# VH-VL binders against Uncharacterized protein Os08g0218700/LOC_Os08g12160: the designs that were tried, part 8

Target 1, 194 residues: Uncharacterized protein Os08g0218700/LOC_Os08g12160, of Oryza sativa subsp. japonica (Rice) (q6yue5)
Amino acid sequence: AKEEKPVVVLPPAAAPGEAPSADAAAFVRSCCDTALQADRDGSSFCYYHLLPYAAFFEGNQVKVAEVAATILSTNLWVYVDQLRKVQGGAGKGDPNLNACVDDFSVAAGENITREALQSLGRLAAAGNGKRSKEDLENAQKWIKGVEKPYNGGIGKASGCEIGYLFTYSDDLPAQKTLGYTFDTASSLINHIKL
Below, E stands for the ipSAE of ESMFold2; O stands for the ipSAE of OpenDDE; V2 stands for 0.75 times the mean of E and O plus 0.25 times the DockQ between their complexes.

## First folded at step 3 (VH-VL)

Design v12 (framework fv_vedolizumab; at its last look DockQ between E and O 0.34; V2 from the best seeds 0.00; counts 0 for: pae E 11.6 > 2)
Fold by ESMFold2, look of step 3:
Structure v12 (fold): chain C 194 residues (1-194), chain A 122 residues (1-122), chain B 112 residues (1-112)
Amino acid sequence: as target 1 above (194 residues)
Amino acid sequence: QVQLVQSGAEVKKPGASVKVSCKGSGYSFTSYWMHWVRQAPGQRLEWIGEIDPSDSYTNYNQKFKGRVTLTVDISASTAYMELSSLRSEDTAVYYCARHEYRYGSGSYFDYWGQGTLVTVSS
Amino acid sequence: DVVMTQSPLSLPVTPGEPASISCRSSQSLLHRNGYNYLSWYLQKPGQSPQLLIYLGSNRASGVPDRFSGSGSGTDFTLKISRVEAEDVGVYYCMQALQTPYTFGQGTKVEIK
C-alpha cells in the first residue's frame, strides 16, 4: 500500500551520441554556471546531466529547473525505496536509519512533490513579468523540505545523520548522486526570475 | 546586495536577559537559515544555534539549551536571539550569519552581521 | 562534539613571504556526497569574520588567488602564497558536518 511512484514525466532525452544544437548546449551551460557559480563539480554535474534534455528548454530557464526538479523527485523516490529495503533487512532496528526513512519519506511525498512540479509548470508557461511569486515559493518550500534530512543530527530539524548510513552504501546506490541532483534543482529554482 | 544589520551594544547585569536583533536585506529572508555565533574576548568563535525563518524551527547548541531562544519576524525580515540568566562568561560579541543554501547547507556562512557587544558585569 | 585543532596559534610573517595554517578535526569531515564540510574565515582587526574558503578548497567570491585551501578528511591546510599587510588578523577553520558547528582556536597572523 502506498508504494506508487509519483506521476512525473520527463521530456524525451536526446539519443545516445546525438549532439544538441550549439545554442541549446550553450543555454544549459549558462543556466548551470549561473546557478552553481563557484561550485565547479556541481556546475559540471548540472550541465552533463541536463544536456540530454537541451532541445526541450528552448531558452526557458524555468523548463531547466522543472526537468531538474523532476529528476530530483525520481531519485528521491528511488532512495526512499532503497532505505526501506535496508530498514527491513540489514538495517533492522537502526534508530538512525528509521529516522532517515521517516524524514526522506515526507520529502518524497506524492502531494508535496506534485504541488511543487505543478507550480514549476505554471511558472514555465507564464510570460516574463507574469510569473506567480506564490508558485516560486511553493517550489522553494519543497526544496527546503528535501534539504532538511541533509542537515540532520542531534538538535536538528531532522534526526537523520546521512553520514552514518555509509555502512549500507552497497544497498543505497542512489545516495551517491542524490546530493548533486538536489543541488542542481535547488540552485536552478532559486535563480528563477519572476 | 545582501546585508545583515545588528542592534547596538548592550550592558547587562548577571541574571538579566538580552535580545539582539539582526535585520536581513537584499535576499529572500525565508529562503535561508539564520545562525548565531559568539566570540568572548580572546576565545574562539562559538556556534549558538540556528533558525529556519520559514517555519521557525530551531536547533540549539546543547551548551545554551534552556537559556537561548531564537525567533524571527518575517514581516520585518529580522531575526532575534534572546539569552537569559546572563553570567559574566556570556560577555562576548554576538554575530548573526546566513548560510548559503546548497545541499549540505550547514557547510559555511557567506554573510555575517557586524556584531553586537554584550557586556555582563556587576 | 567535533574538536577542531589549529596550528600554529600565532604566526608572525614578513610581508611577501608565504604562510601556512593547519586545521585538524577529531573525525572525518568528508561527507559521502563528496564534500568536506570545512570552511575558513578571516577576522581582520575590528571586523566580523569573512568567508575565505568553503567546502575545503573553494575560494569565496572576491577572495584573492593567493589564498588556497587543501586537504580532506581530518587534515586541512590554508596557504597564503605571498602575505600582504591586509591579510593580518585571526584565521579560523570551522566544521559543519555535525552540530554543534565548531571552530578551531584561531591563528593570529601578524607582521613581525
Scores: ipSAE 0.000, ipTM 0.472, lowest interface PAE 11.6, mean pLDDT 85
Fold by OpenDDE, look of step 3:
Structure v12 (fold): chain C 194 residues (1-194), chain A 122 residues (1-122), chain B 112 residues (1-112)
Amino acid sequence: as target 1 above (194 residues)
Amino acid sequence: QVQLVQSGAEVKKPGASVKVSCKGSGYSFTSYWMHWVRQAPGQRLEWIGEIDPSDSYTNYNQKFKGRVTLTVDISASTAYMELSSLRSEDTAVYYCARHEYRYGSGSYFDYWGQGTLVTVSS
Amino acid sequence: DVVMTQSPLSLPVTPGEPASISCRSSQSLLHRNGYNYLSWYLQKPGQSPQLLIYLGSNRASGVPDRFSGSGSGTDFTLKISRVEAEDVGVYYCMQALQTPYTFGQGTKVEIK
């Protein structure tokens, strides 16, 4: 349902005072730097956001992507909820906002998200050289759906101009975080090797 | 490997219509936008339009004023460009091109068809 | 429409010498995301265009390192450090910031 929060299960994060091993931390850094390349801010966000889960990855880059995608899915729902609130209030009747709500709602859909995360789970479990192309394509398709509203401003199949939502910025605190989580997940997913 | 294979050359009279095909292979056909570009003899490349094969969303160059129709057959992994009310000035090589488009990572035509010559003559 | 202007239109070059092609856009191609939506293509004689550079400065896969793209906003440059015989053809810049996508006039590179 459009208004129901997807069930998202994250792995255990490090407890306060329990720092990941140096090797685990280094692996996260490597994955982030590789995926986000010259985007230092993005790489830093990636690193610090995923560091609490470092012990879970065990040298598996796909697991890093899986966790990133899970975090993205949560942030998507939060953002869509905020958009809908604005849509019912200050932004009522705004066609741009309406378009953004529509596109992000589709991207945040429970079934679509679940399928993508399951695909990532299978990819993570399969190991190098045994990963399904179909699962990778499924994950990539999901990310493409999230990307759609971000690309509206350059003439693609979205009426959403996310940049013009600045008028409602105070009511959309999740927007910035969503951007970083999207960049992180997208980059990591696109670097998955079969 | 990614390939775009277009239909053969066409000769048409003014006022007629032409439909050019472009078959994609070696990639997920619905995952990439397909663009059409033409080039008249000795002229620059001219963008005609684009289509998202996944849902058949289209954008056209307004220069063609509704004379162009882009379609796809997903089952055949084939894109089509139909141009109606042909004029002599429509004589050109027509190309299909795959569009790589990811936010912050690129927007470009990475693969092109071999081109289809369409000649419009009385 | 965004107007793309290339210079020169004709560029005779001696093999081994460098070449430089300019592309100017009528409006900035720098998107708010920080990237320039400018690409370069080479059309060899009798062939389809092929991608050389995307986002202003990134070489496409398989493109030799003698090719480089630079610039931002409205002014872009394609450079060939050492022109080879296989580099003969017409070079086009293209903006993909907004529809309709538009190309430059093309620069014909020939061997002297």
Scores: ipSAE 0.065, ipTM 0.679, lowest interface PAE 2.4, mean pLDDT 90
ESMFold2 (binder alone), look of step 3: mean pLDDT 92; pTM 0.949

## First folded at step 5 (VH-VL)

Design a1 (from f12 with light chain R24Q R55L; framework fv_firastotug; at its last look DockQ between E and O 0.50; V2 from the best seeds 0.00; counts 0 for: pae E 5.3 > 2)
Fold by OpenDDE, look of step 6:
Structure a1 (fold): chain C 194 residues (1-194), chain A 120 residues (1-120), chain B 108 residues (1-108)
Amino acid sequence: as target 1 above (194 residues)
Amino acid sequence: EVQLVESGGGLVQPGGSLRLSCAASGYSISSGYYWSWIRQAPGKGLEWLARIYYRGSTYYSTSLKSRLTISRDNSKNTLYLQLNSLRAEDTAVYYCARHRYGFYWYFDLWGQGTLVTVSS
Amino acid sequence: DIQLTQSPSSLSASVGDRVTITCQASQSVSSSYLAWYQQKPGKAPKLLIYDASSLATGIPSRFSGSGSGTDFTLTISSLQPEDFATYYCQQYGSSPWTFGQGTKVEIK
């Protein structure tokens, strides 16, 4: 059901007070810097948000993308829930908001998310071996689906224009987090090589 | 260091078209960010025109979308702006700029701008 | 579209002065999505403040922003010689993103 929270499982994060090894931390830093390049703030966001999972990555860049994608999926659901609340209140009847809710709901869908994460999992499991082009395409397709509400512009007869979503709430913390999380996941997935 | 350099400005006749370039260095425009064109008429304020996502999606000002095209060439790491059916009021310095990550629509990086003058 | 009106359009001040510029929106700007820029003649705008009150990287602490809803303020606590410029507010709480008309800060 569209209203059910997707079942996503993050790896265990480090316990409070338990710092990852210097090498593990350095690996996360390297992955984030590589993916986000000259975006220092984005790289920092990437680093601090993924650092709790540093012990899980074991030098595998795809695992970093996998965790980032998992976090994104959670944030998508949270954001969609907030939008639905707006849809039931101040934004009731707004066709743009409806379109955005629909697009984000599709992107946050349990099945599509699960398939994307499984593809990333398989890519990660391949390690230094041959990675499946199909799995990479699946992950990329999912990210494009998440991007859809943000596209806007000419050529669309209908659809979500993200710029109008800002008008319904003075404070959308989930939206902000979603933005950074999306950029992080998108960048990391985009840097996956076959 | 990431830099943006606009070019293609100059004198254009009314009814003509402009095609501006924004060459990026220090960062691949296909790797991230949103990129926009913004113009400033002489002695006036700033006006946002269009944006393109690093993945290729575009978004335009409603008032100008029928005349505007924002595009990119990844091989040249260059953004483009085309504006058709030029009018005198299109005279302005045109800037390319970068949006902050996280879908924040403020601009943290700007080019030096290129002047377009529309006159007969 | 959200219109932004800055006040004043211009002002004269001396080094060391406290300077306050206001930006009023024609409608509420969601989530305080307001930025401030500094522009010097012949140069591109430079980001000063984002999210109404967050200082951009590398910007001196004498710059500060405040406000919410329709009313926003940029403050320079102690004007420095390099601060004589034109300042713009910009909202990004609603598309299309719009700018104020600018406030020119001139030397007295």
Scores: ipSAE 0.066, ipTM 0.688, lowest interface PAE 4.0, mean pLDDT 88
Fold by ESMFold2, look of step 6:
Structure a1 (fold): chain C 194 residues (1-194), chain A 120 residues (1-120), chain B 108 residues (1-108)
Amino acid sequence: as target 1 above (194 residues)
Amino acid sequence: EVQLVESGGGLVQPGGSLRLSCAASGYSISSGYYWSWIRQAPGKGLEWLARIYYRGSTYYSTSLKSRLTISRDNSKNTLYLQLNSLRAEDTAVYYCARHRYGFYWYFDLWGQGTLVTVSS
Amino acid sequence: DIQLTQSPSSLSASVGDRVTITCQASQSVSSSYLAWYQQKPGKAPKLLIYDASSLATGIPSRFSGSGSGTDFTLTISSLQPEDFATYYCQQYGSSPWTFGQGTKVEIK
């Protein structure tokens, strides 16, 4: 069977040249600063990359987390696709690249990603005090799965050694922003209130 | 704000051992980032030694791997570097530093350093 | 290991001068994963430039970086009194991460 892209769509972004209202922009900044306050570069990344969707959020922090998670899922899927192309081309026969393809493919798992995004959608639709603990746990489980490749290396004697992926950086354009998109989504999900 | 303070340097004899500390404040070392030790010999450039991921994985410079151990105590928010079989060439200022996890591996926060002098 | 060689090892300049420092890698640095640091005597290094050309937060716009592959440059467009320091390049394109030997910028 076919390998499938995770399919939830982003809400409409602001058109080029269109600015969000001051209140909508301030809400995005508040969510980002709260979630990433000790990481000034991460908070800036969060703000500028979520700002195009500001009109969608309507004061709902869970909608901010949902959009951040959707962006992460698409970046991760694109990254795995890029890794597989390098594996068949410039990186053919590289055992570390093979391990990295395996680890990131598990992280991009279609079923866990779909369940997490659907759970975030339900959390966003519910109001404060009405949100399911199970839905939050599903989103958090996915985040831990996405984080797992970073826990490899020499001290574990297995898995992807991330330092070697930079050998292929020109063939892995999604790599540059993946860390920030992960940090943004993870931090926002961890700030969801039930 | 976030600060890193190294300590434990000083005079050590050749063949001896030492344990350096890096006390972090304003951020938990178990909550994010990679945390590294970097040294600078007098009048020389910088040399990366080892790093630890916030979840615990460790990575070492190949040339020094057999003599180094990086570790931490999360309850004290402190990193450690153990260096054994000291030689005169190990005389340096030792820094701790961090970078983001993921793919942005430049060091955006440094401690002020602690001097280790190896002489008899 | 990727070796980084900076040129010149030292230079003398006056306030207002344009200063250019080069960093040459022994092999290509993927995606221009190269940073520049400033270090003043008795102080830790401070990040100036990352990813070859991106200015770090809070760094004056007189600092700029360029280059790709094996050849990278740091430029200070109009040297200020606070810019007299030693400058280092650092690659993070592969493990182990390595630094250049430094370029000392001194008052003429």
Scores: ipSAE 0.124, ipTM 0.624, lowest interface PAE 5.3, mean pLDDT 84
Fold by ESMFold2-Fast, scan of step 5:
Structure a1 (fold): chain C 194 residues (1-194), chain A 120 residues (1-120), chain B 108 residues (1-108)
Amino acid sequence: as target 1 above (194 residues)
Amino acid sequence: EVQLVESGGGLVQPGGSLRLSCAASGYSISSGYYWSWIRQAPGKGLEWLARIYYRGSTYYSTSLKSRLTISRDNSKNTLYLQLNSLRAEDTAVYYCARHRYGFYWYFDLWGQGTLVTVSS
Amino acid sequence: DIQLTQSPSSLSASVGDRVTITCQASQSVSSSYLAWYQQKPGKAPKLLIYDASSLATGIPSRFSGSGSGTDFTLTISSLQPEDFATYYCQQYGSSPWTFGQGTKVEIK
């Protein structure tokens, strides 16, 4: 059985023509630069994709990580849907594609994604108060699961060989942003202070 | 300033071994990326050899896996490539380079290269 | 394997000239997964363009890339003294990824 799609909700984005305050924009810039300090392109991706939500963050770095994680989970879901469409069409009968559908479907799984997003929500609600180590570990476990299809996880081989997916790239548009959304969410989560 | 500097190249006899180093400065190799070794034989195109993910997973060119070992030392911020059973066709400039996580097989940072000559 | 052929192999130009370098693939490059690099003697290659037309961070806007399928172009709109170098294209649309032979841009 395949897992159901997780339900994810983003806070309201800024209206067209509505610019964030200079302070709110500077906060997003600071969070992205700190989390992605070794990666200029990733930091820029982080900034411009999280900037629409700047008013929501209110100086809270965990809220930035929460929105980034929500964007990643949405991108994973879209990518799995694209992979399944290729599996039923251009990629029908390809064992590597089948392995990748399986691995990315697990990574996009409803229960672990819901638990991670709820954990980030609780961490965000705590502000600078007592933050749960268990909630942070739940978010970090989810990120390790998402990482598995690219590198087989920590010390382990994956059944999916992502290089072969380039055969289907024209039918997988979410593929172009998947790495940036992963790097953004992973880096911000790993920079949460308890 | 962010840079990679290769060292350890030189003249080696056929059947010999070399260990190449790539020292990173201006950032930590443990913070992200895949780190690759790429070579270019005189007058020929570039050839990818091996990569290591910042969390430790390694990947090799299937034709060269038995003769190459990629590794790193995070405390020294240095990448390594061990070459064994060298042949004349291994003569090339060897580069270290990085690429992003995921489907990003282009290289946003390269070293200067180090020349390996395999000759008797 | 996708073979990449750059034209010309070398060219001579003056400061202020518009320079065009082409990269032709032997078969279609998926999703325009094509990058351009600049290399000066004794220095590391430097990423200029990725995904055929995306300008890398810190690269001057006089550099631009275009193309899809089998035909790709790097353009320097107004050549500067620091632009005299060798330029390489690379495709990453299919394994193995391959590089062009290089185009040397020399002063007249």
Scores: ipSAE 0.191, ipTM 0.639, lowest interface PAE 4.9, mean pLDDT 84
ESMFold2 (binder alone), look of step 6: mean pLDDT 89; pTM 0.877

Design a10 (from a1 with heavy chain H99G W105L L109Y; framework fv_firastotug)
Fold by ESMFold2-Fast, scan of step 5:
Structure a10 (fold): chain C 194 residues (1-194), chain A 120 residues (1-120), chain B 108 residues (1-108)
Amino acid sequence: as target 1 above (194 residues)
Amino acid sequence: EVQLVESGGGLVQPGGSLRLSCAASGYSISSGYYWSWIRQAPGKGLEWLARIYYRGSTYYSTSLKSRLTISRDNSKNTLYLQLNSLRAEDTAVYYCARGRYGFYLYFDYWGQGTLVTVSS
Amino acid sequence: DIQLTQSPSSLSASVGDRVTITCQASQSVSSSYLAWYQQKPGKAPKLLIYDASSLATGIPSRFSGSGSGTDFTLTISSLQPEDFATYYCQQYGSSPWTFGQGTKVEIK
């Protein structure tokens, strides 16, 4: 039947040639620099990829994390789709690739992703009200699940050995951006203050 | 923001061993990234030696793996490289560097290096 | 292992010159996973370009990278006095990480 595919909703991006206000842009810069202080390239990726949504954030750091998480969930599903295509073609019969498809498919699961995004939405909706510790923990649990195949294969924490996937990198274009979108979402979520 | 400082170099006798240290500041070595050792012989190019993932797995260059040990002390935020059975060919400046691995594989921060001279 | 060969091994140039350095790989570098570094005498290498064409943070826009597969190029559009250095390419599409032999950019 139909494959699991996360439902994603992004706020409208700025139109081509439309610039955010100086204050809105500075807010995105501040959020990215704080979350990715030790990662200059990651901070720049965060800034330029979230800048189109600057008007939406309204000084609310949780909204920044929510948009980053939504982008990650989309990129993660695209990556799983690319892995499945390689599994049916160039990587057919590769047991390491099969393990990676399984691990990333679990991480990209529709239900776990939806629950995390809903939790972030509730935190964002609270605004200056009390933020739920349970909702933050739910989002953090999702990020740890995504990290398991993404980093665990290198550390042998999962069945997937990511180093062997570089054999297929030209067939996995989402692989390059997946790391940046993961780092961005993970760092921003972990910097949410209750 | 991230700073790496190597130490432990100097004059060493052929057949001996050395232990190099790399003190990291501005980031915890147990929190992310690969941490690598790279060397450069006088007037020559760069050669990658070993890397350790923040979760503990280690990888070595094939030609040197029997003589190299990469390790760390998370409580001291310090990386180590031990090189045994030293030869004249091991004379080089040794750098530690933060490497991005997984989906990132370039070195974004480097220490200043420490010179090792194998001679007597 | 992927061997990287840089061309030329050395060049002499004047301030204001356009400088191009080529890096050729013995095998295709997956996803253009190639970086460029600058090294001045007695100093550590400094990251200039990653993913073949992405400018590292804080690096002047006169530096640019291009290429894919087996052929990559670093360009300095208008050489400045501080750009006299040795330049290295590095591939990370396949372990072990390998570097080119270096290109020395000397004052003419």
Scores: ipSAE 0.040, ipTM 0.622, lowest interface PAE 5.6, mean pLDDT 84

Design a13 (from a1 with heavy chain Y101G G102Y Y106A L109I; framework fv_firastotug)
Fold by ESMFold2-Fast, scan of step 5:
Structure a13 (fold): chain C 194 residues (1-194), chain A 120 residues (1-120), chain B 108 residues (1-108)
Amino acid sequence: as target 1 above (194 residues)
Amino acid sequence: EVQLVESGGGLVQPGGSLRLSCAASGYSISSGYYWSWIRQAPGKGLEWLARIYYRGSTYYSTSLKSRLTISRDNSKNTLYLQLNSLRAEDTAVYYCARHRGYFYWAFDIWGQGTLVTVSS
Amino acid sequence: DIQLTQSPSSLSASVGDRVTITCQASQSVSSSYLAWYQQKPGKAPKLLIYDASSLATGIPSRFSGSGSGTDFTLTISSLQPEDFATYYCQQYGSSPWTFGQGTKVEIK
C-alpha cells in the first residue's frame, strides 16, 4: 500500500571499531549531562546512543539535538508499526489499543516529523547566525505532540493509557526505549539557545 | 543527590488507618516518573503495593486494592500511602521507590523505609 | 499473577566462589522485564540488574544477569565479603508486579 515512513536521514555512524576522538566523545558527554542533569541513567542512555555520531557534531549542540530527534522519529515509526500489528492480532477489539494507535500515528506522521526535522536542520545550519525562534517552536510543538499519548493518565488528555498495553509488551519492543529516546530528544531540543 | 525519606510509621492500632509520607529531595516528583510503595514484613520478602504516575494514574496490588490509596502532592514534593482497616499482618517496613524510567519499571532509587507496627 | 520462585532459598559460600541464583516464573515474563536487587540487613534494597541482563550504574562487573521467558539467573563471578546479603528477583512484565521470595547468601 502507501509509503508510511517519514523521510528521515541520519548522518553515517562510525564504522565498527572506529572510536571517536577524545574531544568528540567529551562533547557528547557534556551535551547529555547538561540536558539530562537530574537523570543519571538518561544521560548515560543519551551518551551511548549518540556516541556513534560524535564526528558529525563538530561542537554544535543543535546537531546533537537533530540526531536525537531523528532517532526518536525512527523509534516512533517502528512503535506505530508494532502497535498496528498487535491491533490486527492479539489486541483486536481493544479500545485502549485503538486510541494508542491513533495518537502515536499522529505523532509519528510524515508531515509533522518532516517539519520538525527541517526546523532543526535550519537551526543547526545557522551556526554563528541568529537562530529562528519559529524553527525552535516547530521542534517543540512536535515534542509536545509525542508527549500527549506517552503521558496519558487520570483525565486522559489522550485516549491512550499506555499502562494497559503491558500485556502486549513482547510484541512492542520499541516501547522499551521510547521513554529514553523521547527524554533525550526533548531535553536536547529544550537546551537549544537562540 | 536524589533522596526519598519515608515518615509516618510507628505503633498503630488494629482497625485504624495509617498515612505514610515520602518526601523527595534533589529532584521534582512531577518530572514524569512512576513511584511505588513496597513493604517488607519482619523476616519476610518484598511485596509491591501500589504505583502512581506523575499525571495521576494509579495501580494497586490485587489483594490490597480495596484498602489502599496512593497519592501525591506536587507542591510539597511528597508521595503518600493511605492504608485502611489495619491488621497485625500489615506490620512491615514500608518503602517508597522511584521507577527507573517510564518503560523501565525496575526501582532505581529507594527510601530508607519506615517501620509500622500494628499492635494494641 | 506471575509467581516468582528463587532457588536456592539460602546458600553458604566462600570468598572467591562463583554463586548462581535462579528465578523461575509461573508464566512467561514479557520483554525480559526482570530485575535483581541486593538487600543487606537493616538496609533498603539496591538495584543490581534490570531488563534481565543490564547492569545498573555503579554496580561491580562481577554481577551479571541472564535468561528470558520463565528462567532467569543472577551470577556473582567471584564472591566478596560485602556480597553477604539477600537477593530478590522482580518481574514488571505484567501487573501486578511481583517479587521472588529471596535467596540468602551467607559468607562462610
Scores: ipSAE 0.013, ipTM 0.564, lowest interface PAE 8.2, mean pLDDT 82

